VHH binders against TBC1 domain family member whacked (wkd). Designs and how they scored, part 7

Target 1, 363 residues: TBC1 domain family member whacked (wkd), of Drosophila melanogaster (Fruit fly) (q9vgl8)
Amino acid sequence: MATAPRSLDTISLCSTVSSCPDRNGFYGGFQRTDKPKEPLSKAQIIAREKKWLYMIDNWSIYMSKNYKKIRDRCRKGIPKSVRPKAWFYLSGAYLLKKKNPNVYNELLEKPGNPTTIEEIKKDKHRQFPFHEMFLDEQKVGQIELFNVLKAYSIYNPKVGFCQAQAPIAAFLLMHLPAEDAFWVFVSVCDVYLQDYFIPGLEVIQNDAGILEGLLKKTCPPVYRHLQKHKVEPLLYMTDWFLCAMTRTLPWETLLRVWDCFLAEGIRVIFKVALVIIGASLSRHKVRKTCTGLCETLAVLRSPEEHIVEEEFIINNMMRLNLRVEDFQIEHTRQKARRAKQKAQQEAESSGSGNGHRRNMPTL

## First folded at step 19 (VHH)

Design d6 (from b9 with S35H E62D)
Fold by ESMFold2, look of step 20:
Parts: C-alpha cells; structure tokens; sequence
Structure d6 (fold): chain B 363 residues (1-363), chain A 121 residues (1-121)
C-alpha cells in the first residue's frame, strides 16, 4: 500500500528497476544492460570451449611449458560456459582446495571475532543490491556471502574484514560454488592484492604513487594536468584498486578484465586505470573545460560510456606493454620516497632537524 | 581533412626486410601518438606498434617485438616502420593510424588505404 503522493522522481525510479533480470541477473543499476550481446558464431564458441577444456585437462603442462598461450587465450576472452572453471584454475584455487580439503568447513564452524562479524552483517546488504542473488536477506547469495567473508576473517586474522573485500567475494559467488569461491577469494586477497587490506592501507598509497609515475611516462600532458590541479590519485583510484574494478566497470568489461587479471595479476588493474585516466583527459578540449580539481575529478569518476566499453578497455590496455621491470622501478622509487618522508616526519616530531631552509608554519 | 598515405610494401622472402612509410597531413603531426595496424587475410585489424609524439616512448605487439622498429620524423610529418626478420604470418595490409586522443589510447579513427606486405617462399 502506497501512502505518499506520486512524483516525477518516483516515476523515474520505477522505470529504472525492471520486473525481470537481464542476462547477467541484474534487475537494475549501472551494470544492468538491455543491449544484445553480439556473440561469436556457434562454431567459434564451440571451438574456443574445446580449446579451454583441453587446456584445463592439461593445466600443469600449460602452466609450466606454455603460459603465454594461457595468457593469450585469457586476453581473447574466456567463453562464459568455461569461465568459472577457468578462474578456479587461473587463481590457483584448485591447488589450495586440494591441499586444504576440510579447512573451509572448519572455519565455518568457528564463532569468529564478534566485532568483525557485526561489520560483515552490516556490509553484506550493500553488495549488488539489484542482482537476483542478493535482493533479500534470505537469498542463498546473502548467506554464502556472509559465510565466505566470515571464513576469510578467521583464515587471515591480520586483515580480518575490509569492506572493499565484500564486492569481490560477492562477485565470485555469482560464478562459483561457495567453497570454490572462498579459495579464489583467498588467492585474490592474499596473492593478487597482497597486503592491500591490512589496516592503514599503506600498500594502496604506494600503488597510487606508482600509478602516477606510470602516467607521467605514458601520457605526460594528462599527468601535468593532474599535478597542476592537485588531483591526487587516491581521490579517484582507491575504489578501482581495492575492489578490483568490481564496482567500477560495466559487467561485460568487468568479466573480460578479470579474465586478464587472474592470468597477469595487478598489472592489469594498473593498465585499466591508465586507460580510463588517459582516455578521459587526453583530449585537449576536455582538459580546457577542467579548470580545477572538482571538474577534473568529476570527469574521472564518471568516464564516458565509450571509454569503459569492453573492446575499448581491452584493446587499449594491450597497447600499453608495461613490463614487470617498469613496475619494479616505480615500486623502488615510491618505497624510498616514503622512507624519506617517515624519517623527516620523525625528525620534526622529535624537535630536531636542519632549520636553514625550513619555513615555520603560520598556524 | 586528416590524410594518411602508406607506402613501402612489397613481396619478400622469409627473413627479409622492408621499411614502410606514412605521409601525414591535415593535423599537427608532432602533437599525436601514431600507430601501425595490420589486417591479415580473413582477420580483423591487429595493432602492431605505437610511438609517442616526441618518439621517446614506443610500444609493440608481442608478435613483432624485437623485429619491428617504429620511428618518426616530425620535421617531415612522416611515420616509419622498419620490419626485419619477416615471417609468413606478417603477411597483411599495413595501415598508419591516428586516434582523436592525444595519447597512446583511442580507437583508430583515421587510417589510410594501406600498403601490402607479402612474405612467402
């Protein structure tokens, strides 16, 4: 029964929530799409499926002798029918599960840290609220999300629970049975995004500096614009990295990015970020309209739909052949920079330091 | 208004070399990253290489890295691709390309008629 008068905003809200899910399970939200997927021919799909199934049946051989073929096939996109199994193998979760056959169930039987449990209960309702798996509290998806997050918090008590982990776990549960999703989640959190979720978030701050250094190298005019307007990377990239793009990209793009991410690691997140930053601001006309921090940040937070489409993201990240060495160089520079900042901060707080060139604060 | 004219293609034996050129006009060449793209028989377009506006940064597809060298002469508005150690799988129509973006990214919005490279024994 409705008690409030109708309004134009109420009409618009009703028009944006469908009575039936899209092909990916969404009733609404930005990740819902009514655009038809233009698929490969049935013959092409079957051929790719056969190649993937053969590769999975011979996984150890491909990993040891022909990793390049695994990577290249991920870059072309994993067929939807095979993708869950491919992700399970790509992440190494199949080995984790094999080596730990009872651990997930044992973790579920433990009570967990009460404070952490309450944080998980509060946060799980926010994940993909228009997706059929998570619509209400009694859906299996909500129960499984709680279980995976609880089990992880006990498995890695150094981290416990970080709210950015919830969308990752929910995303995996859309593709995999709960225990399989748990082991992929463990691999993502502990290997792919190693130390990202430790309180203090030091690693993401260092990676923000790395992103800035890579932007300076690959697209200097955009770098200079961001520097001019003091647009610090953490203002726009934090959600992109901590959630592994799960709340950032349109669904089909997200799936393709994850196909690459599980094969190639965090470098993929950096490359996708560089494509978004570069494409959003590399046109001089756009930079001219971005006269300050707020205007620039608005462009980065709401990239044009074309820029985040599947083929644009995938094709452009392939043009950015950043090597492991490029990341290592920037990692070393950022580690040295932070060590110097810590030493200077400690010297100033202890009342020592060279005063010849220092300016005293006015307040 | 943007015009890109490729030249320098031909037939060579495996292991041979060719140098492609692209004459550019209708835009400020020195302000844009430039690209080489190829289309093999029965295939869609494949990105080959990109060079920055100054020429100081380059990027190559894995299939050509170490064998192809992209370069530019901003005074002559000309883009080059030196292709060494050519293989039969390099057989394609090669295009010089530019996007509307001033960086390494973008769609290939402008490209020419192309120049044919055929590598066969």
Amino acid sequence: as target 1 above (363 residues)
Amino acid sequence: QVQLVESGGGMVQPGGSLRLSCAASGFTFSSYYMHWVRRAPGKGPEWVSTISDSGDWTSYADSVEGRFTISRDNAKNTLYLQMNSLKPEDTALYYCAKSDYEGWMGDFDYWGQGTQVTVSS
Scores: ipSAE 0.483, ipTM 0.802, lowest interface PAE 2.2, mean pLDDT 86
Fold by ESMFold2 at other seeds, look of step 20:
Structure d6 (fold): chain B 363 residues (1-363), chain A 121 residues (1-121)
Amino acid sequence: as target 1 above (363 residues)
Amino acid sequence: QVQLVESGGGMVQPGGSLRLSCAASGFTFSSYYMHWVRRAPGKGPEWVSTISDSGDWTSYADSVEGRFTISRDNAKNTLYLQMNSLKPEDTALYYCAKSDYEGWMGDFDYWGQGTQVTVSS
């Protein structure tokens, strides 16, 4: 009976459902939009489509000799018509599928772990409930979602199934045929978000500390405010990272962020998070109204619309010059902090014997 | 009233150097991140560099990294851009800019009138 981290309130559910889907397939919810999207001319869109198709036809050369071109075109946004194929190549899924013919179908033939299957069945109903593909259990989307998640749980039994994986798989199925979506999903879960979904969730706890350290470096007033009110990162960032923003961002922003994420890796998720945290709390006026933990957390969990607009997010994350070295420094600090915490906890546990202040044998 | 006044532009040959300045007034300069933005002929604005309020953190666009250095003097309310190894593609009108946000992020809400940099032989 677990709900999604960002549960729909009763008022929103009653007022936001439409009789027809938007251009992205949504009948309601915060990701539905009725606003037209016409930032580029038809000629510009066609030109970008041709450039992408040419790059895909020459993928090995571009990846090895001109990766900067791929990255820059991802940052501009991948045309809707090409995006599924581009994501398939960016993720390396095309190689995974080529090297593993028949594996997806073989995994579908296996029964799976009964406990895991039951968890998947519970969770698939909650994914994008206002999207045309997922309206009910008879829809192909829910059937394919079950299949992809089940196949993955058998493919990587060390992970099995983590609830945060369901929105990622559902998101991919909106863009790709099931087997292709499966291999992109494998790449995302096992390479991009390596070890995120192992039971115990230790890696996300370390990354929460890294995010906090990066915030201290890039926006100290916001860092101090969060420290003052004891707003720990796991209270607001867990869903952002584990679900790769799929339940956090407006649709058009989410697509743009994923264009960058598949090209540049987990650092994109960190940068997007820092933009959201910084922009939400970096004005003194806003911090003055946030007099405690609840008020501060509410601002972070419901950021102003302009902060999560696609160009705001993309432009501001690119101004954030955080290099691999910056992440490595914070990773080392967090690893040392974790080691110290575990040593302290072990020492306190091992001192369980009765009789402190016992008299010495001679006295 | 926020006021930003750029200076130091001019004509140089490729490989040359220029140092831009921006005099700031009408706000507490030392509390804000500051930015350089440029506009080449026929192009839209391009972010160039950002510097933190203390000057301890800087960020550069890929096209200028290693060649340009942003700095500030909070006692003089002045922002600087040292431009080395200039190329013809650096030809642009250079602006200093400020956001309402206290950090690297935000829209460029306040701009100066700009100073022209021309790199040509």
Scores: ipSAE 0.478, ipTM 0.805, lowest interface PAE 2.3, mean pLDDT 86

## First folded at step 20 (VHH)

Design f1 (from b9 with D56G)
Fold by ESMFold2 at other seeds, look of step 21:
Structure f1 (fold): chain B 363 residues (1-363), chain A 121 residues (1-121)
Amino acid sequence: as target 1 above (363 residues)
Amino acid sequence: QVQLVESGGGMVQPGGSLRLSCAASGFTFSSYYMSWVRRAPGKGPEWVSTISDSGGWTSYAESVEGRFTISRDNAKNTLYLQMNSLKPEDTALYYCAKSDYEGWMGDFDYWGQGTQVTVSS
């Protein structure tokens, strides 16, 4: 079983460059594939396309009165031909765009914060460097990526720009025209991943604790192994969550996960993470070879190919019927743990008798 | 070698109940998550429910949640599925299954012969 890192690695990406793009637009990198996709029959594809177009034509009725149908059809996978339009509706971007005519164009006309602009310029070059849309500076994809990220930084100055947002914006631009991609991006950053990108990244730290608690509940042997070797969740899950798996999953798996994610929210990212962690370490013979932190992290950061394949991820995440209550229980535990930690820190400071106030962490 | 033997199937009217059993041997039963999977006529396999090695965690397909209860007796190496409020769409061949994973995930590598559940005529 050959394992490879799913994160961007310039040297490994250079060794896989081709003269022609694959069916998804990749000249190289781990998301490129030459393998054919097993198709549904022509009749099945046409039937699903028709059902999706009908739902889109009647979207508000389905969202208000038959959401379960939308969700179930997302779980089956959205046909490629309708997926961009479906994502636009699933995210609520259609309503955001309707309520905000010309706002994207107005934002593009503004200069933006100079420091933020420089950060965007540095990071956009790294996004999907072997995809046809982003190969060089003058490709329209690079121009659109800069525009979407700049517009967002002005639109939501509380966040500004977080480098983890760049792969999300680039991913959306592969599917949608720039203004539509912008409004889906706004929805993802401000609703689906609410407060993830606020400086300090406190929310992702809380969610790391929730993930750990869910792992303890659903797969205790793996949880105990991670505890034994001091493998803290932020060491492996941060990129998965902040980038919404866009740097982590093979392309076809990523598309299917996003079909579910836009319908069901952040719980999908948690479930996918639990599948990756569990499947990577739940076999005892694998844990025996992971004798320390480094070996354990290597397994999690380079999951075996079959673990991240489309059907494995989708089928196994559906077996985690985690409800909102399950997440709330873990959220409450993390809140109590932070309150105890804060009280202990305040008791330590008060016991010294100095009375000095601590500086706030730098934003 | 791993052996899984299902029993307790039969014919029942809609709204009725059945309790399925699965006798397990050839492995350390108490160390593995166990699942029920069903195959309706003309359909592929459908996951029904999974229970952790200790029995402390369970998960159900939405189609059966609230009506079916998975349980296990590790002293007897037996897995159970209590099926209440049965519907015609529950008609299927029910299998006890496990994977090579020490967790809830994985493809089902080991199956029994199944036990038939038929709801109404």
Scores: ipSAE 0.591, ipTM 0.860, lowest interface PAE 1.9, mean pLDDT 86
Fold by ESMFold2, look of step 21:
Order: structure tokens, then sequence, then C-alpha cells
Structure f1 (fold): chain B 363 residues (1-363), chain A 121 residues (1-121)
């Protein structure tokens, strides 16, 4: 079984499938594309590859003295041939791997929490089912996906396993050998998306409020439309953030966004979200058709193709002047709001008593 | 039809200042975000700055942040760009631009003929 989908009878029941994979390995699904990539000239590709390889060979110097150059080259897009190694360095995984020799293999030898293992087994076959690496249970990709997720659940038992992590791990395995993918995965889950996957998912709820505040600041007409129709951010943004866009964007856009994300952190996910929300609803003609919650939510969950195209997303996210201070202000506002709500809720519960009543005079 | 007419360009020495204007017509100016875009000789367009419909939110390319200030007068349907501490690298044809979106995003669907800024001795 090579380069071919699972049984055609099984796959036909779920979706349409091509007989050959696209240039990215997809036989079907929304991330498959038959559109040609308009290429740079051969000379331009070689020049960019040489610049990246030189930068990687001198990584500590660039990170310490010229980080802006790294960031700017990420924003232009990392050449496909060097992207896996670039991601390994951008994430800091190369240091994690060096500092933790044999740890991945040691984690694989441990049995793991049985309940968590069963959850992982249920989820691993759902990831990128139309991609050549994940077509069936015997493919290396599904085996390695199980191993990476199991190892992580033992490595960080405070999190264990969250379903949203599976597409991230699978995505990384498409680019990197298993142990390297594991350390990038650790960095993404524990640093870039810090505390996103702790049970209770409190951090994503705070970030939903931050996103709403940033939308109010940058695009008030869209914010007012969402408020009018009671479209809360968690209804559309949860999957975008928890899965780091891996289930949301067309493939080429996803790769470009991750080039930026690994360089600049979570604010890239916020900026991409703001582009999608704004572009989907900033035209009055579209808002007129969105007469309620369901219609508005449908537009956000199925954005027009041109809105999620590579250059549209990248160019428009670069026009957002959202600095660290802007996120800090919104974070502080959300923390204060939650503290006030918690204190008020505690006062209400403490005041219940065992049926005590004040005597009220009557007029 | 959307019309955008840039003016105020000229020749200045490094360190000098210029103030660009853009007269807008054919649309409800006060409902749209507006942008400045520049094109240096032999190069493609480069986004410079964007301002919200009210003027309350602005965004700048890093290459001009701290030196350029975007502003607008909605009563006069006019967009401005104050350019200070000009450098030879700022030499370009400067356009004001509008997208079809009522927001900060979109392609630059409408722009004028531009006004030339030349920074040289």
Amino acid sequence: as target 1 above (363 residues)
Amino acid sequence: QVQLVESGGGMVQPGGSLRLSCAASGFTFSSYYMSWVRRAPGKGPEWVSTISDSGGWTSYAESVEGRFTISRDNAKNTLYLQMNSLKPEDTALYYCAKSDYEGWMGDFDYWGQGTQVTVSS
C-alpha cells in the first residue's frame, strides 16, 4: 500500500478522492489543491535557500544579534526544501532535543495512562485522512502520531492529551522525523500555546475576550454586527486557536502562517483570525445577508476562498499594528473582568445561608 | 466612480519633511479605512500606513514608524501623510489607496496616479 488511499469503497462513503496525490500529498479534502503554484525563478529559489542555510548555520548569532532578519525572511515564506529544518530551529526544539538526550525514547518505553492511550487511539486515524502519510493504520504517519501523542501525555501529565493536539502533531510529522517533531510539538504546546490544553480550557476563554477587544478596536462595524446577533467568539475561534489553524486554512496559507507563527508567536494566530473575521463581514452587502446568529456564524466558519488565500492572509495580517502593549492591555482588562465576576459570584453564593430572611417593613 | 488625487510631493534633501494630501470623491470617505502605498523605481508596491474611518486607529510599516504620521479630515474628504526625517530610501511614487472593504483589510483596489517624492541632494 503506497501513494494510494485506503479502500475506495470506504473513502467514497466519506468524501471525494483523487487517484493521485497533489504536490503536498493529499488525495482529497479541502486542503488538496490542483491549482499550480506560480513559482519563483530557479535562481531566486536557490538564492533564498542559500540565505536560509547560512542563517541556520549561524543560528545563535542571528537569534541574538539580528532577529529582525529571521522574522522578515519568515514573513517572505520559507523555501519548501529548508522549511522543516527552519521550523526545528525557530521553535527552539534543537536546544530541547540537545538538552534531553534519549528522553523521547524513554517516554515511548513507558506504558502511559490507559484512559489517555484509548483517547489517542480514537483520534489518530481522524487526522488528515486524505493525506498519503495517514491513509491507514499501517502507515508510518499514524504509528508515529500515536507515539508522539503518547510521549507528550507522559512528558506533561498536567495536560495529558487534548483532542486539539492531534492535528498539530500530525501536521508536524508531515515535515519532520518523529523525535524532532516531538520536540517542536512540546515547544508549540508548552510555549507558543502555553496552558491552552490544560483541562478546563480557561486560557482559550481569556483569549476569546482578547480577540473580541482587538476586533472592537480595529474593525468596529464588524464587532457591532457580531454583538447585535449574539455571535460569541468561542463559537468560531476555538478550533482556530486550539489547533493553530491546522484544520482551518488551505495548505499553502497554513504553511506561510506557521512560518510566521514559529517566529512571532501566538499574536500571529490573533492577526490571522482578525483578517478572517474582518474580511468575511466588513462588506455591508454581506452583513445584510447575515440576519441572525446562524447566518453570521456560517459565514465565519466557511470564509470565501480569496479571503484565506496565501497572499491575502499574509499581506493583511502585516497591516495590523498590534503591538505587545495592545495585547497586554486587553489581557489586563480580561483578567480584571474575570476577577470581578468571580468575586460577585462568591458574594452571591455566600449570601444564600440556610434560609435566613430579613424582616422587611411594609408600607 | 472612486477618484483619489494625490498631491504635495517634491524634491527634498535627506532629513527634510513633506506633507502629502489625497482628495477623495465618488464614495462615502468617512466610512472607509484609507492607506498610503508607495512604489520605488523598479520595485513593486509597498504598504506604508493605514488609518481607520474615524482616524482613531493607525498602523505603520516598520520602515516609516516614528517618522511618518497618517491623518484625515472627513469634513474635507482628505487624507494626509506627514513625512519627517526623510531618507533616500523613501524616494518613491506615493499613492493613497482604498479597498472595497469597510475595514483595514483588502487589496488596494483603488488608487490615484500618485505624487512623486524624491529625497536626494
Scores: ipSAE 0.517, ipTM 0.831, lowest interface PAE 2.4, mean pLDDT 86

Design f3 (from d4 with S31D)
Fold by ESMFold2 at other seeds, look of step 21:
Structure f3 (fold): chain B 363 residues (1-363), chain A 121 residues (1-121)
Amino acid sequence: as target 1 above (363 residues)
Amino acid sequence: QVQLQESGGGLVQPGSSLRLSCAASGFTFSDYYMHWVRQAPGKGPEWVSSISDSGGWTNYAESVEGRFSISRDNPSKTLYLQMNSLRPEDSAVYYCAKSDYEGWFGDFDYRGQGTQVTVSS
């Protein structure tokens, strides 16, 4: 992450930043855009807004009897005006908040772990440093970010605080009031990214293996290139998964991916990753320039602009049908591989002390 | 240049089967993933199925999985789509497509005239 600017005049002097924010609130950074977005017709936008508002007003019925329609409308994109409320409902946060009245405020009154508090204070200044909400300590965004992260660390002490959570919380605060953002954040961390942030990071390591297996199946030439140059998945995918793409994608693409992610879960992150890896390295011309590990990682960590554009990502992830069963099959394969590796390591380390060599006894 | 010619469509009753074929020319067929895309009146194009260059990996849209089967014959440069248990919502013009990437993704290159499939109730 870059250092956070302190003020607008400081922003103008420190880096490649603009004196005014873009339509999304960014003064600089890769998520800023000065390009206008070609809109749907006003009639189309209004029609979609009405459908979403009706669906939100009847949420329990749609969730119980017609979830496919919710999912399909998420895939089309949620209109900007209703997106925050839609995310609140999609994540189940509306139920969490209803079932836990005053819990967020009670958590804010608790002191928290002092070490964790200091980690949060350091990390909150690094989140979206070019966005108007997070420019300095006096902005509501930085105050709310600290509060959400502190409250979560008390709410789930098994996790506490993981630095990858900060960009997720900050991203949610750009869309939702603090308490609502907190409950969406709880759902994302504890359900969507279940066990991702437990110390040891075992789940992300397993998911890295699953991603590699899916890549081998769906795009073998790219898989072979990565194997040839010893590019392990954790070297490029860890930030993508732990931060739920919030530090990876252009803004409009990120919003659309999250529309799908909150409806369909972690498999969306897998699909986006497969599109980025595949499209970045599928063309022979690109692989020729990637003569080693460093060059290959550079391509994956800074994908070409057209590969991460909204239409490309959304259209191509929709051309990859990965069901829960497909992930279960690969998860089982990864579990078996890990068990075999542990058994082999134990066999190699537990070999006979004598083998075919003898120590002289003192007796 | 790249040419793709679809055939095998027709007018059928619900529950019927059809087998579409696509004759390919103007490129090395066995080097590319191939796809079926369909377009119903008043709707945008919808991806139906993809098959890898060797035929070893296939993928289907949720709406057709279990009913449609994609296959290819590389020596004859022919792509197939076996469509079983057809429904009225499967009615569309079906197009064969070549990806411009070595994978399931990218822009689909060259669409022939397509072949009309009409499933009437």
Scores: ipSAE 0.589, ipTM 0.849, lowest interface PAE 1.8, mean pLDDT 86
Fold by ESMFold2, look of step 21:
Structure f3 (fold): chain B 363 residues (1-363), chain A 121 residues (1-121)
Amino acid sequence: as target 1 above (363 residues)
Amino acid sequence: QVQLQESGGGLVQPGSSLRLSCAASGFTFSDYYMHWVRQAPGKGPEWVSSISDSGGWTNYAESVEGRFSISRDNPSKTLYLQMNSLRPEDSAVYYCAKSDYEGWFGDFDYRGQGTQVTVSS
């Protein structure tokens, strides 16, 4: 069972819960905020909404001939009123839905794997437990979450269900109708996070190595600190990448990061991670107090509030230009390193390697 | 008191080159990553380039990569930006900045008056 409470009455006895939801639907938890957002002028909001609606009406033209404009407007933030439609188009889900008009409903009619169904039922109540859509097992949000996850498990049986997918699906359902959310979910799982959820989770291990190499290049003192205290990347970055930050960031930051992520892909997650790691440990005074593994991990797992605020994250993401070549170099280095480690282990085990990588996809 | 003073701007023709300088004082220059930021009339600030504390790592905005080169001289506490193949779209006030962290990230702090670059068509 999930560790989170499933009832408002239960959680009101042991945690802070409001009687009214915030502007985003949260009754409590770290993603709830009562802080007012500094508004753009009403004229600025209307102008941005009109620009977005015009782009959506001319989507193929912008995608083929002026993608830089789409990217730049995502980086500025998508107005709340148009964000669900913008995400639907950015992800390519509109094409998936158009080409597959009855597939979601057909998948819902299928029974699914009983073991997978049990796993989904166990996990779905843990997702955003303080959000109005997911408070109760009989709420529409819980029903739709089950349906999307079940449909996906049938749609892509090579993956089935991975626990990290549940927060992504729930997050999308907070913004989109169920079928639209399903197709965005398919795009995110199969394209943006390609092969992340295949059993064995070998792709995330390669990406952890890439992140470490990029940190070594961009912020060597922080890299050396992590090496000194044997802080392996998988100890802190796995949840960040597999859940696409949905469990990690304050709500307003998360929305802005996803505006960029759906436009620019996984490199956005890498950039956000580098900002968090670097800003948390770049100050010499902080490194002095992090005398071991546990102290260092605590800093990375609970970053200072300023570091994860939307303007800090977004502005610093845009200060880091990561080219395809930068990723290719690090991918090659990490692949060679892992091949040497595997060969060494095979030699020590008298060459018994039957459980190793031969049958798994690579990036 | 942190002080940053930019110089080297001017009015030039498209395709020309300029070299900007930034004199720094009031902080340990060699401990900080340094940056160039530009602001065109009616637009917000745009990051141009960053350089690590040692100078060993440089990074450039896509719009200037291949044309601009950032460098630093830590003994003289001076930051440079060599701008080649200038275009009208490069016209802006250019500022140097340090981060408020010992790294490539942070807010733009302690900007000077900037230096105007104008590229006429």
Scores: ipSAE 0.613, ipTM 0.860, lowest interface PAE 1.6, mean pLDDT 86

